# VH-VL binders against q9h9l3: the designs that were tried, part 115

Target 1, 176 residues: q9h9l3
Amino acid sequence: PRKMVAIDCEMVGTGPKGHVSSLARCSIVNYNGDVLYDEYILPPCHIVDYRTRWSGIRKQHMVNATPFKIARGQILKILTGKIVVGHAIHNDFKALQYFHPKSLTRDTSHIPPLNRKADCPENATMSLKHLTKKLLNRDIQVGKSGHSSVEDAQATMELYKLVEVEWEEHLARNPP
Short names: E, the ipSAE of ESMFold2; O, the ipSAE of OpenDDE; V2, 0.75 times the mean of E and O plus 0.25 times the DockQ between their complexes.

## First folded at step 7 (VH-VL)

Design Fb29 (framework fv_fezakinumab; at its last look DockQ between E and O 0.04; V2 from the best seeds 0.00; counts 0 for: pae E 14.9 > 2, placed apart)
Fold by ESMFold2, look of step 8:
Structure Fb29 (fold): chain C 176 residues (1-176), chain A 120 residues (1-120), chain B 111 residues (1-111)
Amino acid sequence: as target 1 above (176 residues)
Amino acid sequence: QVQLVQSGAEVKKPGASVKVSCKASGYTFTDYYMHWVRQAPGQGLEWVGWINPDSGGTFYAQKFRGRVTMTRDTSISTAYMELSRLRSDDTAVYYCARGLYSYGYEFDLWGRGTLVTVSS
Amino acid sequence: QAVLTQPPSVSGAPGQRVTISCTGSSSNIGAGYDVHWYQQLPGTAPKLLIYDNSNRPSGVPDRFSGSKSGTSASLAITGLQAEDEADYYCQSYDSSLEAWVFGGGTQLTVL
């Protein structure tokens, strides 16, 4: 019944010196944190830097990964018509080569009430790891073997729920 | 069947108040904001405000602040709009409407409207 | 005057293409707010025709399409049919009024 999802993506380096960020994993969860999508994605360009320390992506993951164009179609079908929650979500949309309507987008890195709950400056851009530790008493992104986009998407949804009523009413008064 | 059923037509004198009801059926009432939109005879559409049936929170267009009160009764899935100190230019059909999404303004479900006539 | 300006009327013959404009300003469409469109047949409540600029709800045929650019939006109807004769309203948010507003409406006549 509720039409809200959270998304998180992992990127690898492509292009000169591996400086271009290309999508290599995407996870989507529903309002209750159930996984709706979790796939490794093969970028259309040669991977120069797997960025494994942060991305968790290894060469083996790419062997049977879904080609980007196909994965993008699957992902956009899930996102269409829904409120999409993410953390620094503009990076995820850029990697998807996609624009989601502002009125349906929620970015936990830029919600003043969420920062206030975490005793952080209202306009600061706080990391997902930091907010999750302070507000949910949960450690995510542990170690140097990479992030889990499922774990991160679930944490993002839980963080949004802490401010959902207040923020949705604010946005209804001040549509983006 | 998903629908919004509104109360019957009202005739009021200037200075009176009116309370229009909107009963939701076929969906979870508290999952969606309820909006009110009015249309004077032969005129266009004018948004009045919304109520969040879950929290009871409201927001009114500036034109109506101080004269409109929106409430709800979740036990009977019914939203209400009360307009006070009626003027002749408040004569209109008053619609309740629900957005496609919980928080949206893209009204995909409308009541049939309640005609409120304000005349001496 | 309505904040969102629509032509008062437009006409077309069966099978033709018509467009209905919705002209706003920097406080609404020009600020990037979404545009929705409604069809109102005589004596009935409005019906959602297009939402979020270009999306069609279930049951709306693909001959209806919407677009947005700059401070304006447009509704296009191709393959015009007699049953398309109705009033059409655009809708967006206006930050100056702090309200969702409707355009003044466009009466479509099918010749």
Scores: ipSAE 0.005, ipTM 0.509, lowest interface PAE 14.9, mean pLDDT 89
Fold by ESMFold2-Fast, scan of step 7:
Structure Fb29 (fold): chain C 176 residues (1-176), chain A 120 residues (1-120), chain B 111 residues (1-111)
Amino acid sequence: as target 1 above (176 residues)
Amino acid sequence: QVQLVQSGAEVKKPGASVKVSCKASGYTFTDYYMHWVRQAPGQGLEWVGWINPDSGGTFYAQKFRGRVTMTRDTSISTAYMELSRLRSDDTAVYYCARGLYSYGYEFDLWGRGTLVTVSS
Amino acid sequence: QAVLTQPPSVSGAPGQRVTISCTGSSSNIGAGYDVHWYQQLPGTAPKLLIYDNSNRPSGVPDRFSGSKSGTSASLAITGLQAEDEADYYCQSYDSSLEAWVFGGGTQLTVL
């Protein structure tokens, strides 16, 4: 498969003491960074902690948010059969209750060549903000009002494009 | 001593409910999904569903929706599978099995199984 | 009904090689999902034998190997031993069912 998208999700806290992470926003961009999907999503459980500092989610965003089951169906239609790029993407898939094939998954938090280009230890897990600043000379996740999942998805795709040729060749020789 | 210990065999009448337990030890209970798989006598393996012990979220195979309920108690690292409105063809060994959500979809640790017999 | 297709039985003599096939479709193995293999000795729970197409858990001898191509996977057992006599199940994930799916199982008889 040659079609590729990047995803970033924002989660809010539900359950006891807000410890459960529930999907509250999802952004998906295509290879060029154009937005294919960006919706606020209403969790099926009561929101205990909006985690606004990181998520950027506020009570007002929930007023017309798409219910989880409907949003999930829309998102999975976009992801199915495509190469999906994300940063610490297992968290996004977990929030979606979705199982994407490993062979079609690209996690920019675990690509040794990408860390190498950033002068970071190959097996370290570096934040999206750090890699984007070092490799793209761009500041993301600025301020204290929460992250933009669109901005994060766009940055993630651009980071992957820096190593795409060499990493795809590596994966062809060493299937995951 | 990473292990899953299941409750003992059950004999039930048609129409009854059964609740099987699976106690985890030797690992962080909330880091792994718990799957339930059954095997009728002399037959193959059939996936029933999963529970995420951290969130309590569940997903069930289409065949069992409306009759199965999966729960957990994190204070005692125990997962439960309750199957209601039992039929004779529900007679099977029911296994709990551990699966990694992050990148592993395989079931690397299994309970020894609980035989549930449904007969008049 | 089994979603993945395996031969119901396979046999070989000690020291020989046998191969067990696992045939899927475009919604599971063909969609890129990995194949895992389980060994079930009589009266016991299944044991993970091969994961992610070709990887062995610690303690599984290198006589067991796995491969995947297109919509199918194979388990190869070389140097057959009497202790290998068991049922073998392949497993994958099916995106249309949103479910873990198993093969019907293959009974290996060591002559």
Scores: ipSAE 0.697, ipTM 0.882, lowest interface PAE 1.4, mean pLDDT 91
Fold by OpenDDE, look of step 8:
Structure Fb29 (fold): chain C 176 residues (1-176), chain A 120 residues (1-120), chain B 111 residues (1-111)
Amino acid sequence: as target 1 above (176 residues)
Amino acid sequence: QVQLVQSGAEVKKPGASVKVSCKASGYTFTDYYMHWVRQAPGQGLEWVGWINPDSGGTFYAQKFRGRVTMTRDTSISTAYMELSRLRSDDTAVYYCARGLYSYGYEFDLWGRGTLVTVSS
Amino acid sequence: QAVLTQPPSVSGAPGQRVTISCTGSSSNIGAGYDVHWYQQLPGTAPKLLIYDNSNRPSGVPDRFSGSKSGTSASLAITGLQAEDEADYYCQSYDSSLEAWVFGGGTQLTVL
């Protein structure tokens, strides 16, 4: 089995003005799209903005949410030693206060062959929603209830699979 | 003080290129997306695109794709917008504006704008 | 031309209440994207006035208020003052365009 997982996180706003992005949900799927982890996470600071329209997070989800410190440990245990695929994944790692090795990271928002396949500028950062629609003919992030991190993680993995061979070869020749 | 300082006014000929700079201070440059918005004389606001100062990732409005290039220098907390193949209808004040995220969040900090005049 | 529709101008006397409408569609305001408002005084850059439909940043007086319903949003100004004379723009995100979109702007004149 491939040591590859895809991750997607949802963040809420903390701090005086809610400008601090704090992890509130994390979903991890394996190469086949099976869910390995999906938990609501309680930030250490007071939530000022749930950002529900984007995050899908509501106050009720925090009632039994896993404390950040505990969740972080669980997540890192899963990610360690694996190739981690994500979309704009730097944001996820930042929220996790953890940075995975660059050589083991795959960011679908920065894969030129993927953008070319979608008839997009190769140096542009396209949305997961757009790429998923163009390349997988699937609608994600539909509705007003916010994103599904599981759905997004699965879509991210499927997108990467489209360019996996080509991109892995490129990375082998040009290690980060 | 939290502010965005933009470069001075530019006068260009049709077909030329212009590069406007926007220097951020008073906050962590890489924590916010930088958007560019222009305003033709006597007209409304028009979104041009954004750059993620941390990753360098960009996304442009369809209208400007192929002519606009957004870059940044994190060492000096400065964002750049270059517009090529200038036309008279590119004459506008160009603003840089800070946004928390690429989509959905407001622009809470604006530069004072840079007037770009395109005339033969 | 603007994706969001605003009246070109509104006017009111000092002390009066004025409203500025912002009409979108199912791909922006109607899709659930929040609306923000900006005030642009003559010869200056836009300033954030209302964010997330109805919230005021620090320094914005409570006589400014925003609301959203369906595919439209509205900015209300009570106790109109001379210094309120400016252009006002609504802003949202359009999922079909994958772009930030603005209203055409409304020029507010204080009589």
Scores: ipSAE 0.000, ipTM 0.537, lowest interface PAE 12.0, mean pLDDT 91
ESMFold2 (binder alone), look of step 8: mean pLDDT 93; pTM 0.951

Design Fb30 (framework fv_fezakinumab; at its last look DockQ between E and O 0.05; V2 from the best seeds 0.00; counts 0 for: pae E 14.3 > 2, placed apart)
Fold by ESMFold2, look of step 8:
Structure Fb30 (fold): chain C 176 residues (1-176), chain A 120 residues (1-120), chain B 111 residues (1-111)
Amino acid sequence: as target 1 above (176 residues)
Amino acid sequence: QVQLVQSGAEVKKPGASVKVSCKASGYTFTDYYMHWVRQAPGQGLEWVGWINPDSGGTFYAQKFRGRVTMTRDTSISTAYMELSRLRSDDTAVYYCAREDYSYGYEFDLWGRGTLVTVSS
Amino acid sequence: QAVLTQPPSVSGAPGQRVTISCTGSSSNIGAGYDVHWYQQLPGTAPKLLIYDNSNRPSGVPDRFSGSKSGTSASLAITGLQAEDEADYYCQSYDSSLEAWVFGGGTQLTVL
């Protein structure tokens, strides 16, 4: 059986008026929630907006951050060959400038059984915070100091475990 | 003209410090990481560390931690490398090199080097 | 003791082909990190020759080419010219050392 990891990323604003999202933190956890990777990452472009209110990224975090190319290589080495779980994971892959095989990708924002379990419309896009509160009785992303990508990756893995058997069987019957 | 202009050669005694400068011209100084690489006489290239001129963040090779300090002055587009407690095996040409931000991790622009000689 | 291993010297006659190897380990090239090559003419600073394993910057002739496989990389120079006489260095990143690492250098002599 393939190994499974969960990933979560935080982005800062680069480019004109800070509208481009560039990777500034990435956390990867294994099936048991142990941290395999957690680094602040320095984008190759000027940071226009740290987006601290949501990203949790501050200037101090960038002081010794790993350059993007180096971090990307480290991250892709961990992801290669594994089932990767994330929430709205397309945004994480975009920030990594990477495409993971669809057959090995699991997106907790697009799993109808997970929504059903949370008493939410099956095709709705639900926030990680909402699903985590409803299904795990935990509050994540608390306050205005920003998100923790470690906390978010761990929550994402626990959410997937709630529907893993059903969803893996569904995907086996309905290959992407 | 896109270039890196380094300070002149220096002669130092063991135990002293040296501070080498690297002035960027013809491009936006804060858009690119600056690396320092040294080359002892007759030897190969050895990476010392980098500075992000925008944030001031630094990262040093393990061999140099505790002896090297990299700084910059964005108002004059100049990076600095200071090496303390000099010893004879620090005699080398010290290069500054710009990292290409196009995600290559390659050094696409180099200074001409600054010879630092450590002798009694 | 360079982290990346290169032959200390290679030689060839004008018009011939030479190849310079660069051998790493599982913590650098074998981990998937890219390889870059630099040419250092006598008395000058290094100059970028090949980046991201096989790409040439503007102004580098197509007779210079690079490749990577497994834990090793290779620089090939065809149509050898007298002006190619220089030192050549490979470079990558090493995750165990958390450092940019260079090969020990290869002195190319044009006979």
Scores: ipSAE 0.008, ipTM 0.485, lowest interface PAE 14.3, mean pLDDT 87
Fold by ESMFold2-Fast, scan of step 7:
Structure Fb30 (fold): chain C 176 residues (1-176), chain A 120 residues (1-120), chain B 111 residues (1-111)
Amino acid sequence: as target 1 above (176 residues)
Amino acid sequence: QVQLVQSGAEVKKPGASVKVSCKASGYTFTDYYMHWVRQAPGQGLEWVGWINPDSGGTFYAQKFRGRVTMTRDTSISTAYMELSRLRSDDTAVYYCAREDYSYGYEFDLWGRGTLVTVSS
Amino acid sequence: QAVLTQPPSVSGAPGQRVTISCTGSSSNIGAGYDVHWYQQLPGTAPKLLIYDNSNRPSGVPDRFSGSKSGTSASLAITGLQAEDEADYYCQSYDSSLEAWVFGGGTQLTVL
């Protein structure tokens, strides 16, 4: 069986008016939810907007943060050759400037059976918070102090596990 | 309606620089990576590099590092590729092409190409 | 020069079937990256013909089909027509180069 991990990244705003999303934290968990990686990451560009309400990133987290180039190398070593699970995972890969094979990528925001189990339209993009509450009866991203990327990665893996057998069978019959 | 419009043909002397433009229309410029691909006369396609129009981030093929610079201007939805220290073997048609990072790695829309001729 | 290997030419008569191979390695096709195919008519830009191994964009006839196995891919053209005369390029992504890579191209001649 091929190894599987789940990833969640937090981004801060850089560039003009802080509208560019830059990686500032990455968490990776294994199939059982154990943390394999969790680091604050220093963007190469000046941070204009910490987006703290969502990212949970504050100025103090950047003091000893791992530089982007080094963090990226560490993260890619963990992801290479593995099935990688995420929610709207294209945003995480974009922040990492990384191109993971689609055949080894699982995006819980684009799995029709998962939406079906949640009584949501099959082709809608539902938030991680909504799916986790509906299917796992668990509240994540609570309060206004920002999200925990570890919590989000763990929830994402657990959501995928609900449809894993069905979805892997579908992908085997209908390769991407 | 969705299209990439490139600048006109250029003739340059060896050692000069050339800057090719690619203007996007009919879609959200910052949602797609912009790639540059060249094709020498009678030869195949060669990938030069990409720019992320949202972040301004770039990545270049090893062969072109130190000679190529990619930039963009989001106010006019235009990407640029500048190639310096031109040699005769840089004579090629240079294409821009878009790639939807979120939903595919294929180049689904191409500019018509800009012929750059480098000759003495 | 080319990272992916294609035959330089292929030929067929109208109505026949031709196939064009594309051979990669463990860092690209073998790593699970999808294969895309482009058609280039003389004097024009390449046009996306097949994406993600076997999918056709709107407007591409079902005479064109793609497949992928292991480190290789193939483009099949059935019911060959004179207008299919063109250069065909395969493309994938290479993880070791962190680059998009192309085949050397195959010139299709309709005899």
Scores: ipSAE 0.701, ipTM 0.886, lowest interface PAE 1.4, mean pLDDT 92
Fold by OpenDDE, look of step 8:
Structure Fb30 (fold): chain C 176 residues (1-176), chain A 120 residues (1-120), chain B 111 residues (1-111)
Amino acid sequence: as target 1 above (176 residues)
Amino acid sequence: QVQLVQSGAEVKKPGASVKVSCKASGYTFTDYYMHWVRQAPGQGLEWVGWINPDSGGTFYAQKFRGRVTMTRDTSISTAYMELSRLRSDDTAVYYCAREDYSYGYEFDLWGRGTLVTVSS
Amino acid sequence: QAVLTQPPSVSGAPGQRVTISCTGSSSNIGAGYDVHWYQQLPGTAPKLLIYDNSNRPSGVPDRFSGSKSGTSASLAITGLQAEDEADYYCQSYDSSLEAWVFGGGTQLTVL
């Protein structure tokens, strides 16, 4: 297995009118798609909007959720020293209040070869759902019960693997 | 008072279009999804679709795709449902219903309904 | 025709207990989607009665209760009162249809 992991986080709304995105679930998978981490996380502030339609998070998920500070420590321990793959991963890192080194970060929402392969504009930001359907012929985030962060993380990793060789070569020639 | 106020009854000919409005008050219009559900006379409830008032995103039941258009005007907290190419079996009371998507997807607030009659 | 199956009618005398069943499938109730119940009084719009299988909104008497098991749900009304005469609908979500689905409705008559 490569020293590479994929991460996907689900956020809920806290603060005034729920406009603050707070981490409520985090899933991490390895190169093979094996789940390394999957926990519900309790934000430090009161949840105003569970954003259930998207996040899949409901109130009962927070009953025994891992406190944010503890979860953050656990997650950082897993991510440290690894190449971290994600989709629109800046949102995940923001929610984690942690930013992984850029040289070790791979964002599938910003990989032109991936978009090209999917017959999308190279500089467009395409959804994980769309790319997964086009390139993997797999449906994710189906229904209206919210996302599965594990499923999303796995899909993200699989997408990256399609362009891994090409993209890694590109990055080697053009380090961030 | 938290309520949904719908437009008045409509009478249409087959092939025509109808646009029903639903004005929200007493709460933040964009914080809840707005669903449309219809009920033919003496029949049960049938889901038509939803709109996200915040983004304008919509999702329609397969049965109505191509004929229904849901829109909203956030400036007046009003949702609209337009149904085209009307036929007799579209005769029904059309309800708008608010969904609290933060919890259990239940429809916790309903309009009083708008009767749409399609007849020759 | 309704995706969820309810008995067309049930009846009971005042003070009795009545139960309304809602039978789904593996793509809705059986898939883990919650069931909600609505009460529709004659000539009125539906009103949320039970949400998330067994929870009562504010203002709903505790003589109304809901349960869910397997691919089915049930609404129970104890201490039946004349004012309970109405149509009752169960609701869930169907992943195969990608739609909110309702039962066919049950007309409750208080004898």
Scores: ipSAE 0.014, ipTM 0.573, lowest interface PAE 8.5, mean pLDDT 92
ESMFold2 (binder alone), look of step 8: mean pLDDT 93; pTM 0.945

Design J1 (framework fv_amlenetug)
Fold by ESMFold2-Fast, scan of step 7:
Structure J1 (fold): chain C 176 residues (1-176), chain A 120 residues (1-120), chain B 108 residues (1-108)
Amino acid sequence: as target 1 above (176 residues)
Amino acid sequence: EVQLLESGGGLVQTGGSLRLSCAASGFTFSNYAMTWVRQAPGKGLEWVSAISYDSDYTDYADSVKGRFTISRDNSQNTLYLQMNSLRAEDTAVYYCAKARRAVAGPFDYWGQGTLVTVSS
Amino acid sequence: EIVLTQSPGTLSLSPGERATLSCRASQSVSDNYLAWYQQKPGQAPRLLIYGASTRATGIPDRFSGSGSGTDFTLTISRLEPEDFAVYYCQQYYSSPETFGQGTKVEIK
């Protein structure tokens, strides 16, 4: 079928009081969960808040990090023309300053059949951690070192595969 | 296994030209910056030139600006250095090296080097 | 351009001794974009340390890097016979990228 990848990004705080989310790591995996891309990314602006508890990013990771403009080019070459799966993926695309066609975007935070399988309200926005625990019986985002974007991208792809047939049929009948 | 294999070195007259090649394998060549570093007999390392993963950025040491041109062919996994107006002080072993980053060093893998001898 | 000055030029030591090598930059190397390489006669350089203090894959823990700004140090805690070589520092913060002139670690 059409090639499918899953993405997860980590952001750090830049701008006034660290309120702007800037891309600082990106992981992309293929349909089978193999890593296609995993790099630390240097924002063009001064980092005010590493948000290490969630992002897992420390100053040491910025030392040989790929500058944003270069990383963006590499990432976009992987994403273009593919079905891209993510969780709350709008935040990732915003950090990448990138528009991906809605017809090729799959957001596991907004797929009613996934919530239904997890015994959650169909229209609720559930966290990746909660859905992964309920549906895959696996704990992710554990500990104090921050999240692994590779682990999150892999979990996101596995979650999508649980509803892929049903959801693709829905989209074919109800194109966005 | 990452491999970098250099070729094209040899003896050349002052004022002459030479093109070096570096064949890369064992990694996704198009994701990384590449560099040429030279070493004159009995001397230290001198960075010569670098090229980004997509060829949009190139840079040169002042000693070679206007005479040397770095280029790459991502479809062939090959790095090149075109050397013109060669001088005796260009005599050195030329190393091809892979950067850890998309734009610049540090350099984690190196070829075996190719000797360029410039004589009158 | 940033000029890197290494000292001493030659360090004569015996196996088992501690080696301390200095690299000073003419201006600040921000983000710790400083690497160390080892080169043996007839061989290409080998990356030891990058980011001032991060060991490259496969490098023994007797090698350590430290420093920031303009003053950087490579330490070999207990010299092994295979450690007698020339060592180079390199900055990749500012264009053009530059190497120090090298420190030769030789057997006394």
Scores: ipSAE 0.000, ipTM 0.462, lowest interface PAE 17.1, mean pLDDT 87

Design J10 (framework fv_amlenetug)
Fold by ESMFold2-Fast, scan of step 7:
Structure J10 (fold): chain C 176 residues (1-176), chain A 120 residues (1-120), chain B 108 residues (1-108)
Amino acid sequence: as target 1 above (176 residues)
Amino acid sequence: EVQLLESGGGLVQTGGSLRLSCAASGFTFSNYAMTWVRQAPGKGLEWVSAISYDSDYTDYADSVKGRFTISRDNSQNTLYLQMNSLRAEDTAVYYCAKARLAIAGPFDYWGQGTLVTVSS
Amino acid sequence: EIVLTQSPGTLSLSPGERATLSCRASQSVSDNYLAWYQQKPGQAPRLLIYGASTRATGIPDRFSGSGSGTDFTLTISRLEPEDFAVYYCQQYYSSPETFGQGTKVEIK
């Protein structure tokens, strides 16, 4: 099967001064945008900074959150062997403490044809919000309650679909 | 110039085995998925098997699963199809084809095919 | 498995006429992972269209593909003598990859 999913994670601050980014929510959608996974995740370390403005995570979300080790196992079962699409996805993989093969990884923040379609410099790192507005005519990450990782994962999959055939051919000729 | 050259076809008895080879040239073989597609005399195209650029992913039609094995040697630019427990319904022209993608079709270049005839 | 059904089975037309070939999928073929091939007697298939609507290299502009989901169409705007052949659709979205049964475009 040519299995493909899109992922978006939210991180909170742990460690000294909240400088360490720890996984606190993960959303995974399939190719059609259906939700396969969406859970709040409890970091193993004390949360110093919820980063609510960005993450949308509040103390109440942590009460029944899935412990990191269990969540990681569930997430990896979904990702293993699949093409995984994300935006600045290296941050998500770091938070998961996971290595996903580069040959099966697609990062919409580093796809030159996608920037070209958005009338942006090919080598610039554009935000998910900007690309989604320009190419899908949709506003995401609206309001003061933080981001929806489900919304972000769905937008990321839709953006990748715009360049999928062209980019897969490029990767076949230029393997990572 | 992209070239795909099949070999190994011929007449074989039911229950027998046969190994098909496809020699590729004119492109970076190790970057693309490869496939075998067959066509029985006077019939349509039937996908048989595919293998990803790195051999990590292989797939088979239900009709051949457990009997056929696809493999590749990227150092020799060669695709293989090992066919075991052959049946009369396996009689067909077998095409080697290059996928446009690393893990899947569509198929942009095809060999000329090699005939496999299975009889008692 | 996704079953692709092509119609008509045979299309009898004259040079200069428009040919419209249909391909229907038993399940949605997401992201237009659908291709069209041309095959002439004694020859290997030739890729015409991929991604439902993208012409392959060297394919004349009289060939066009359209559709999404479960309904796809190949159109040949003005048939040339060399266009009389069998045409196959193929989905590469879901394993196993499958082909339609073919539509023969023949001289009337």
Scores: ipSAE 0.000, ipTM 0.461, lowest interface PAE 18.2, mean pLDDT 86

